# VHH binders against (2R)-3-sulfolactate dehydrogenase (NADP(+)) (comC): the designs that were tried, part 2

Target 1, 333 residues: (2R)-3-sulfolactate dehydrogenase (NADP(+)) (comC), of Chromohalobacter israelensis (q1qwn5)
Amino acid sequence: MSRMISLREAETLAVAALEAVGVPRWEAEVTARALIDAERDGLASHGLSRLPFYLAQARSGKVVADAQARVEVAGSVIRVDARHGLAFPAIARGVERAIPLARELGLVAVAIGGSHHFGVAGAPVERLAREGLVAMAFSNAPSAMAPWGGKRPLYGTNPIAFATPRRGTDPLVIDLSLSKVARGKVMLAKKAGEPIPEGWALDIEGRPTTDPDAAIAGSMVPAGDAKGASLALMVELLTAGLTGSHFGFQASSFFEPEGEAPSVGHLMLAFDPAHFSDGYLEHIEALFQAMLEQEGVRLPGTRRHALRRERGESLELPEAVVDELRAYAVSRV

## First folded at step 4 (VHH)

Design a11 (from c29 with S105E; framework vhh_8ghr_2)
Fold by ESMFold2-Fast, scan of step 4:
Structure a11 (fold): chain B 333 residues (1-333), chain A 123 residues (1-123)
Amino acid sequence: as target 1 above (333 residues)
Amino acid sequence: EVQLVESGGGLVQPGGSLRLSCAASGFTISDYYSIGWVRRAPGKGEELVARIYPSSGYTSYADSVKGRFTISADISKNTAYLQMNSLRVEDTAVYYCARYYDFWEGEYAFDYWGQGTLVTVSS
């Protein structure tokens, strides 16, 4: 069952649930808005359905509920220590510092360590793009993919996101996971009692498998095979490596209340195109026009912008999620 | 209660046509809660053949059905359709209507499924 709920009601409920487990008001609001924005963009798996897991981890102490992210600037690098709190406040602190500094220096990096689930990787890069900046984002995550040729997962599916402002319209937004197939497709096959194609996943012994249960227990195959494996390694080094955070195999699950803090890392890059050339926005439209002249071509991000406009001031949420959030909102921390 | 009910399957000769319908209840078909058609044939595994975001007008098709199948939705009737033309023996499968969330380019997850409708293409 799904319920229709207004954005205001959803935010009030989410903030109340977060405050009930000890998250301060501003951090709660930032987190709630990030999850609601994911819902509005049609990315429900990164939306409010995540919140019960965050709440359970805050109650267990795996997430430091009252953590205050700390920011230190070293030249073009904005270092953010999330202090084992939720990622969204740390991301917001980094983004807000990055905007004026990128305009001053032309290029800045936001390096966030000691963090948690990054959420929708496209969201913070779109935020930067709406300020006129070209942006990239990277995050590592608890282990899901093995080294190429190996069988034990060491890195997450390690998303890469990119966004650019466009002349007079919505930013172009790219948001990619580096696994060949989303875990959701493997779970779809499991639900149907049917095999998966070879090449999607490996079993626990590192053998290609068509059994969804064996796949879930094993590892996901990288997009583009060895090429995607190299990209995942690069993301691992750019995120956990540069920030001194936990690599995927050292990071605990985002879905379980047990264990130490995940302590994962993120990297964002913000480019001010005015520092690189004149007329960037007009120049890139030539590429977009050439692309759109071919029938069947659509620019990345078009669907999420359409979904956001369609949904306006309301969300459809699973009844179970609403009920669980309400239970948290009236509980003691 | 969210429910998806398929209809329109059956036996048809090669080169024939069928139109599958997916009636949705318990939610409104939109770009937010969208519809895809997934088929499963003995020995071939599962294939997403078509999906639609009706408000944005976006549609996508598997290479195996491009030019032959057309997905559409009537928001006022809360129903999605799959028009199947120039049917081939290899199109024989159980066709499922599914509601999905689109996560990123090329990624999606299904949360509700219809019971499936059998399409048999044979002489």
Scores: ipSAE 0.000, ipTM 0.196, lowest interface PAE 14.5, mean pLDDT 86

Design a12 (from c29 with S105D G106S; framework vhh_8ghr_2)
Fold by ESMFold2-Fast, scan of step 4:
Structure a12 (fold): chain B 333 residues (1-333), chain A 123 residues (1-123)
Amino acid sequence: as target 1 above (333 residues)
Amino acid sequence: EVQLVESGGGLVQPGGSLRLSCAASGFTISDYYSIGWVRRAPGKGEELVARIYPSSGYTSYADSVKGRFTISADISKNTAYLQMNSLRVEDTAVYYCARYYDFWDSEYAFDYWGQGTLVTVSS
């Protein structure tokens, strides 16, 4: 079953649940807003269904519930230490510092270490784009993909996101997983008792498999085979590598309530186009117009923006998720 | 829950015709989605044979099926179809209906696949 709930009610519930496990008010609000925005954008697998796992890890101490991110600036690099807390407060602190510095310097990097699940990678780059900045984001995650030619997963599906402002309309937003298909599709097939298509995953011996259980035990196939595998390695080095965080094979699960902190890394780049050329917004419209002259073409992010408007002030959430959050909201810390 | 359910497969002789149906539930096919038909023959990878983008009326076909297959959608029934004419032995495959999010639209958006329907072209 699913239930309708207003955005305000969902936020109030999520904040109460987070505060119940020791997350301070501002960090709770930032986290709740990020998960609710994922729901609004039609990205439910990264929305409020994630919150019970965060809450369980905060309760166990795997996530440091009351962590306050530390920010230091070294030239064009904003270093953020998430301190094994939730990722969303650390991302917000980094973005806050990046906006004025990018406008001053023309290009800045936000390097976030000791972090957690990055959520929807398109969200922070869209925020930077609404401030007039071109942005990219990268994150690693617990192991899901093997090196090309290998069979042991070493790095996550390692998202890449990009956004650019546009004059008088929504930003273009690109948000890519580097696996051929979303890992959640394998989980859905398992729940349905159905096989997966060949080419989605490898078993523990590195052989193609159509068995969801064998796929879950093995690894996800990269998008574009060797090309996607190389991009995933690049993201691993740009994130965990540059921040001194855990590589995917060193990171604990985002879904297990106990254990060591995942301690993953993120990188964001923000470009002020005014430092590179005059008339950037006008210039890029020539490309977009040429694309849209072809029937059947839509710009990346269009569906996300449309769903956000359609959803308005309400969300449809699984009843089990709402009930779990209510149980947390009334519990002691 | 989002689901795609195929029907209409079966055994047919070379030169024959079949019409595959893909019934969608949990979403509206005309709302910023493309629906495609992907086939997989034994020992081969996947091949996208046809795609429809209802919002623009755009359709596309693989060279192997152009002029023989026609993809369409009935918005009122929330169903996509693949009309297959002049079938050949090499068209033998499991045919899947799939909802595509453009690769760049959303990292975390699910592509949904049906269970597949077997088409056997044999004399």
Scores: ipSAE 0.000, ipTM 0.115, lowest interface PAE 17.2, mean pLDDT 85

Design a13 (from c29 with S105G G106S; framework vhh_8ghr_2)
Fold by ESMFold2-Fast, scan of step 4:
Structure a13 (fold): chain B 333 residues (1-333), chain A 123 residues (1-123)
Amino acid sequence: as target 1 above (333 residues)
Amino acid sequence: EVQLVESGGGLVQPGGSLRLSCAASGFTISDYYSIGWVRRAPGKGEELVARIYPSSGYTSYADSVKGRFTISADISKNTAYLQMNSLRVEDTAVYYCARYYDFWGSEYAFDYWGQGTLVTVSS
């Protein structure tokens, strides 16, 4: 059962629920808007359905509800300490500092430690691209994937995102996880009582499995097998490694209400193309034109931009999610 | 292609009112964009005065103008407005309408600006 709710009603409700558990107004607004934007982009698994988990963790102290991110600049590196609060305020602070510094230096890094769920990895890189910057983003997460040849999960599915501005149109946005299939597909098969295809996951002994329960207990297979496993390791080192944050096997669940802070890491890179060459925007359109001349080719991010425009003023949310958020909001008074 | 055109500025006495308009073309304001009013006085930095997300009706204001200024949007006219009441000498500035791509409430998200309209508050 789903319920239609206006964008204004959704934002008011989400902010009220976050404030009820001790999140200050600006941090609450930033978080609410990130989740609402995920809904508008058709990425409901990263939208308001996440909020009840964040609220429960804030109530327990697993998320430090009143944390304010600290920012320090060391040359081309913007160091952000999320202080075990929600990730979205820390990301916003890092992006704010990155824009003018990238224009001055040509290339900057935003290194965010002590953080939480990164959300839609494509969102902050698209934000940077709309400022005329080429951007990449990386995040680690609680363990889901094993080293190639191994059976114990050590890394998250470790997303990589990329965006570039384009002349006269929306940015190109790439946003991908490094598992062969989303873990949510395994969860869906479990609820349906159906097997999964071989090659999606390994059991606890490192053997291929078609049993969703064995898969959930074991690990997800990397995209491109050994190649994806190497990319996941690279992301782990660029994020948790560079920021001194928890590796996937040290990080607590984003879904369990209690325990120690996940304390994961993120890295973003922002490039000012004007520092690298003349005519970048014109030059890249030659590639996009050549791609689009082939039948069946679409540029990454096109569907996301179209869904955002199509959805208008209202969101379709599960009734259970709306009810749970209302319960949190009322608990304030 | 994308244009923001401000109007409604002028000279007003302290305590008076002005209504600024921002006509948008080349995009729809009810899309995922936000519209803000930013002012700049001689010798001062930029200050984000008010902001609206037209699709939701969400608004925010600088503490310096809360209770005196009201931002609104008319989606059918693709236009945003800033109603300024109880104007003070310190409100004297060039007021810019700006479009911004705002996922997280950042004032640095502006991607297109109008040319500005001068508001002078003097006796």
Scores: ipSAE 0.000, ipTM 0.185, lowest interface PAE 13.2, mean pLDDT 86

Design a14 (from c29 with E107D; framework vhh_8ghr_2)
Fold by ESMFold2-Fast, scan of step 4:
Structure a14 (fold): chain B 333 residues (1-333), chain A 123 residues (1-123)
Amino acid sequence: as target 1 above (333 residues)
Amino acid sequence: EVQLVESGGGLVQPGGSLRLSCAASGFTISDYYSIGWVRRAPGKGEELVARIYPSSGYTSYADSVKGRFTISADISKNTAYLQMNSLRVEDTAVYYCARYYDFWSGDYAFDYWGQGTLVTVSS
């Protein structure tokens, strides 16, 4: 059974649950808003269903609940130390510093280390795009993919996101993981007792498998095979490599309540198009118009924007999720 | 409990100046993405005139007030200000201090509003 709840009621509940485990008000609000935005966009696997895992990790100390992200600017690089707290406050601090600096310098990088689950990778780049900036984002994650030709997972599914402003309409947003299929779909198949399609995953010996349990123990197949594997390696180096954070094989699970901090890395790039050329917004419309002249073509992000408008000021949440968050909200610790 | 309380409104002659204050309680202004000043004039819609990101110092202004109004924040007093110079009759409005409800998508303008303070510019 699902329950309809207003955006502000959902935020109040999520914030109360986060505060109950020691997350300060602003960090709790930023985290709640990120998860609620995922729900609004139809990306429930990155929404409020994630919150109980974050809450359990905050209780155990795996997430430092009261971490204050530290920001240092070195030329065009904004360094953010998430200090083993939740990722969303660190991302928010980086984005806030990036906006004015990108307008001043033309191009800035936000390098976030010691972090946690990046969430919906398209979200922070859309935020930058709504401020008139072209943006890219990269994140690593706990191990899920092996080097091409290998069988031991070393890298996460390592999302890449991109967004650009558009004149008079919603930003174009690209948001993709580098596995052929999201790992969450394998988890759902396991829960349902169903096999997975051929080509999604390899077992622990590097052999193709349709068994969800063997897939979870093994590795995810990269999108585009060797090409996607090379992109995943590039993302690993741009994120964990540049920030001095844990590589996928050194990072603990986002779903286990106990253990050391995941300590993953993120990189965002923000470009002010006015520093590169005149008339960027008008110029890119020539490409979009040529694309849209073909029937059946939709620009990336269109479904997300449509779903958000359709849902308006309310969310439909599973009763089990609401009940679990309420239980946290009234807890002492 | 989150509250925003405006002060400093009143009657002023054209060409005069006023400074509006927005005192925040229940949260720290340096912890939020932006605080804005929104005005609503008789017979007109709402207009966002100025916005500040207190932690970064970044500011933005509506074209109608750019060069005349200055937004600022005093983190130690948990207060935002709007300095209004060269006031015109058309600046007559109720001015609201508001906290920006910053979803990543940017779809929502403001989530908490003050009660408003009246500014009348009249000879």
Scores: ipSAE 0.013, ipTM 0.338, lowest interface PAE 8.2, mean pLDDT 87

Design a15 (from c29 with Y108K; framework vhh_8ghr_2)
Fold by ESMFold2-Fast, scan of step 4:
Structure a15 (fold): chain B 333 residues (1-333), chain A 123 residues (1-123)
Amino acid sequence: as target 1 above (333 residues)
Amino acid sequence: EVQLVESGGGLVQPGGSLRLSCAASGFTISDYYSIGWVRRAPGKGEELVARIYPSSGYTSYADSVKGRFTISADISKNTAYLQMNSLRVEDTAVYYCARYYDFWSGEKAFDYWGQGTLVTVSS
């Protein structure tokens, strides 16, 4: 049960639904475009299927619908308070301030606190890369992974993203979840009533499981075991730690309509390569050419860029999602 | 108050060249916007052929025009350009200059459009 919808119709519908729950026009447009870009890039789990959950949380007050992010600059650090609103407007305001400051100083950090679901971690770093900046992004999330050797989840799957500009072509984009597989795949298996592969998750007693329900109650297995667990801890400290936001075990669900704000944190780093060396864009092509000389090698981000161009003006969305967005749009006072 | 005004279209023979200009008013093109050239051939949907981030100089192109078209911007003149070389009959279209108010990597989101300029590639 899916429906074809144009990009413009999808954006109009998403903006109307967001405005209906009190999100102002600019914040609604930024949020809608982030979710539509996720759909275009083939990342539907981070796309418009998320919007009904955001809308329900805005309606309940768990998300402060009309929040306007506060931006404060302290040297090379751009501090953004998302004020328990949606993450995408806060990210956009931080990026807006980061671009000129990175060009002036050579390196800046954007520290975003009191925030919400970060979405596709590769998207804001690609945005910075299209401005000529090398970028990294980190986010924490509600608990999904346990400390190595433990069984109670304390951190999210805590993505790391990276992007670099390339002269005359698409940026290289890396976007990594620190669990062995994305938690969303377990959620999809649960919804479908299907088992998960062994090695994806642990049950509440810390034992491997193929049961999605036991996995959701338990924890996700880190990529590279102890190594991934240490990276997740590092991301937790760089995000929730540096911004004074909720750690994963303190953060409420992105999917439950009611309760306290998740209040998670994000960190972005933007580097102006011209401050570090001359000829950065030419220099990095030597590495990419050496990589691409090997048959079967594809640079990170290549498929997303290709899908974005190939998909044209239409999206395929579940009927239930379209129907729910329409219901919100018409409920506007 | 925001306006984009295209110029430089016309009739050209296959293998020829044209340079399109897009003059922006009511905003500064380096204010974190990307500027794109979108074409619409008779009876077909729109295609984003080239995009530039004027503040960084970063550019991207559709596969159909890569190596033949070059997008550029002159921040001091608040103007973007599309240099079209080795033109083919299938490049015949109305070419629009468009601004993106888009904090993400999306290439089909449009904020403001120019009126369009016709490019005809024919003998």
Scores: ipSAE 0.014, ipTM 0.256, lowest interface PAE 7.2, mean pLDDT 87

Design a16 (from c29 with Y108H; framework vhh_8ghr_2)
Fold by ESMFold2-Fast, scan of step 4:
Structure a16 (fold): chain B 333 residues (1-333), chain A 123 residues (1-123)
Amino acid sequence: as target 1 above (333 residues)
Amino acid sequence: EVQLVESGGGLVQPGGSLRLSCAASGFTISDYYSIGWVRRAPGKGEELVARIYPSSGYTSYADSVKGRFTISADISKNTAYLQMNSLRVEDTAVYYCARYYDFWSGEHAFDYWGQGTLVTVSS
């Protein structure tokens, strides 16, 4: 069963639930809005369905609910320590510092350590692109993929995101997981009692499997095989490596309520195109026009932008999620 | 309870100056919120004229007011200000102080509004 709820009602409920477990008002609002935007974009697996897991981890102390991210600027590098709090407030502080600095210097990096689930990787780069900046984002995550030729998972599915502003229209947004298929599809097959296709995952011995349980115990296959495995390693080094955060095999689950903090890392790059050349927006439209002349071609992000406009001021959420959030909102100790 | 209370509006001659104040309560303005000034004139739509992120000092202005208006914040008083110089008849409007947040997608969102203060530039 599902329930229709307004954006304002969803935000009020999510903020109340977060405040009930000790998250301060601004951090709660930033987190709620990130999850609501994921719902609006049709990315429900990264939306409000995540919130009960964050709330349970905040209640147990695995997430430091009242963490205040620390920001230090060293030249072109904005260092953010999330202090084992939720990722979204740390990302927001990094983005806010990046915008004016990128306009001044031409290129800045935001390095975030001691963090949590990055959410929709396309969201912060779209935010930067709407300010006129070209942006990239990278995050590591708890282990899901093995080194190429190996069988023990060491890296997460390690997303890469990219966005660029466009003249007079929505930004182009690229948002890639580095596994051949999203891990959530394996979880869905497990719930349905159905096999997965060959090529999605390996068992604990490194052999291809169609059994969801064996896949969950083993590892996800990288997109592009060895090439995707190398990209996942690159992301691991750019994120956990550069920030001194936990590598995937050191990071605890985003879904288990108790244990050590995940302490993962993120990197964002922001480029002011005016520092690189004149006429960037006009120049890139030549490529987009050539692409769109071919029937069947859509630019990355187009479906996300259309769905957000179509959904307007309301969301359809599972009743179980709404009920759990309501229970948290009134559960004050 | 979050509240924004404007003051400093009134009647002024063309070329004159006014300073609007926005007193915040229920949150601290240094807690990474942006504060904006939005105006609405009869027969015209809403216009965001100025915005500040008190935590970073970043400011932005509409082209119509750039060079004439200055937004600032005093953290110790938990108050944002809009200094309006070289006022023109077309600046006549109700000015609202608003707590402003861009969604992660970069969409505009105002979650709390003041009552508004009237600025009339006579001629």
Scores: ipSAE 0.015, ipTM 0.353, lowest interface PAE 7.2, mean pLDDT 87

Design a17 (from c29 with A109E; framework vhh_8ghr_2)
Fold by ESMFold2-Fast, scan of step 4:
Structure a17 (fold): chain B 333 residues (1-333), chain A 123 residues (1-123)
Amino acid sequence: as target 1 above (333 residues)
Amino acid sequence: EVQLVESGGGLVQPGGSLRLSCAASGFTISDYYSIGWVRRAPGKGEELVARIYPSSGYTSYADSVKGRFTISADISKNTAYLQMNSLRVEDTAVYYCARYYDFWSGEYEFDYWGQGTLVTVSS
């Protein structure tokens, strides 16, 4: 069963739950709003259903609830140490520093280490795009995919995101995982007692499987097979590699309440198009117009922008999630 | 418990100056929030005229006010200001102070707003 809750009530509840486990006000607010935005965008798997897992990990000390991310600037590189806290405060601090520096230098990198679940990868790049910057983001995650030809998962599904501003309209946003299908689709098939299509996943011995249980125990197939596997490796090296963070096979689960910090890494790139050429916004519209002349074509990000406007003032959340958050909000120390 | 309280509005002649203040309570403005000034005139939409990130000192302005308006913040007083110079009749509007956490999507639907302060530029 689901219930309707206003955006303000959802934020108040989420912030109270985070504060109850020791997250300070600003870090709680930025985290709550990231999860609420995911709900508004129709990305519920990255929304408030994640919050109970974050709360349990903060309560156990797996997430350092009161961590304050540290920011250092070295030329064009903004180094952020999340200090094993939640990722959203670290991302916000990096984005805030990146905006003026990208306008000054033309290109900056935000390298975030010692971090947690990146959430919706499209969100920080869209934020940068609304400031007039072209942006890319990369994150690693606990293991889900094996090297091409292998059978032991070493990398996460390792999202890549991209956004560009557009004149007078919503940014174009690309937000993709590198598995052929989202891991959540395998989990839904398991819940429904249905087989998965061939080509989605491998079993523990590296053989193609249509059994959801065997798939969950094994690994996800990369998008584009060997090509996607190589991209996942590149993301692993750009994120965990560059930041000195845990590789996927070293990272603990985002869903288990106890254990060592996941300590994953993220990289964001921000480009000021004015440093590269004149008339960027006008120039790119020629490509978008050519694309949209073909019936059935829609630009990446169109669905999330539409859902955000449609959902407006309220969210539909599972009753179990609301009840669990309320229980945390009244639970102290 | 988050509150933004505007003051400093009033009647001023064209070419005159006015200083608006926005006193914040329930949060610290230096903690990576951005503070903006948004205006609305009858029959017109909302316009974000100026924004500041008090933690970095970064500022931005609408083209309509560049060179005339200056946004600033006093962290010790937890207060943001809008210095408005060379005022024009078209600057007449209700001015709102708003808090943004640096909204991920760039949309401001549930940000905190003050009650607004009226600025009338007329002779």
Scores: ipSAE 0.084, ipTM 0.528, lowest interface PAE 5.6, mean pLDDT 88

Design a18 (from c29 with Y100D; framework vhh_8ghr_2)
Fold by ESMFold2-Fast, scan of step 4:
Structure a18 (fold): chain B 333 residues (1-333), chain A 123 residues (1-123)
Amino acid sequence: as target 1 above (333 residues)
Amino acid sequence: EVQLVESGGGLVQPGGSLRLSCAASGFTISDYYSIGWVRRAPGKGEELVARIYPSSGYTSYADSVKGRFTISADISKNTAYLQMNSLRVEDTAVYYCARDYDFWSGEYAFDYWGQGTLVTVSS
C-alpha cells in the first residue's frame, strides 16, 4: 500500500523524525531534503525508505546523531571529517567550501572521511554543475564485490558520478554503480521466487549463479568484468584509502540498527572549466548535438530531470514508511 | 520562532544607492544556512538577485545585478545586507530576505521569508 503526501508534509515529517533521535535542525533539513529529492528523481531505493534505517542507527549510537562535520582546507584539498554522523551534512559543508575555492584555483578536491551512506551520488555533482563547475564524485560502501578472480567480497559497488553544466538547460548527470546490476534487483528476484540472469552474481565459491539466495551469500559481478573490478579498486583507494576510512570489508551495514559506525569515505572533484579553456559550454554542445542526431540517443540525466518536474509537489510513499516516520516524530520526550 | 526582519527600502533616483538589512532571530545565520534576496516587481515573477552563505562567505548574483549589488553578512549581528549601487528604474520591486536550507537543488528553496521592503527607483 502507498500514500500520497505533499513535499512539505514529507519534509516536515522527516525533519521531525530526525530531530526526535537527536539530529540538529540544519543537519536534519539537509538530510531530509536529499532523501526527498531522491524520491522526486525516481530513485526511491535511495529516498525516504532509507530514513528508518538512519533513525534506528542514530537511536543506537551507530550514527552519531549530533555530529558536526569538521572542515579543514589545505591548498586545493578540502578535508571533511563527518565524525560518524550522517553523510549529507558533511557533503553539503564540503561542497559549500569547494565552490569559491574551485573558482579561485581551477580544481579542488573534497575528501570526506568517517562518513555514512552517500545517497544518490549524482546529487552533489549536479549541485556543483548548477554552480558552473564540472564535477566527479566517488564513494565506497560495505562489501559486495570481490577482487577479480576472488570470491570473498572486499569492496562496495562503489559509485562514480559525473556532472557538467550545459548552456541554457539542465546539467548532464552520470551516476553509476560498478556492479553489473544493482544488488536490490537480486533481492527483488529472491522476494519473487525468480532466478536471476547468469552474469549478475557469483556464489560463495566464486561460481556464476542464477540463484538469488546463492548470489546474496556471495558477491556481485563487476560491470565490464576485470575492468569494472579495477575501477572499484580505484574508487576504494580514492575514498577509504585517501581519507583513512574503513574499507568495504571493515565497514558495517547501512541497514543493521546496531554495531560499529560504517566510517566510509567519499571524494569529490570540482573543475572550473574557465581555468582550462575558453568557451567550454559552447564547445561541449558540438558533442551533444552529434550524439542527439542519432535516433534513440538521450543524454545521461534526462529521465531524472523529467521525473522531477513531472512529480511536482507530491510523493507516493509506502504506507509502512510513513507510519514508521510518524512513530519516530512523536517519540521525542 | 524563526523570523527575518527587513529594513532600508525607500525611494531613490536612478544611479542612486540603497542598503537593505535583514535581521535574523530564532537561528544563527552562520549555521550553514544561506540567505537570499528575492525581488518581485509589479506584474512580474520572482527573481533571486543575490545569495550568501555566511559561514563560508560564498556569494552569488543574478546577471541583471552583477557588478552593481553586493550581498554581505555580519555574523556578530546575525544580519545580512544588500548594498545596491547604480540603481535603475527596472530595479523597482519589493525585496524579500529569505532563509534557504536546500543545498542539493542549486536553486533556492526558502522556508522563512521577511515581510518585504519596497524599493522605488524613479526620478
Scores: ipSAE 0.023, ipTM 0.510, lowest interface PAE 6.6, mean pLDDT 88

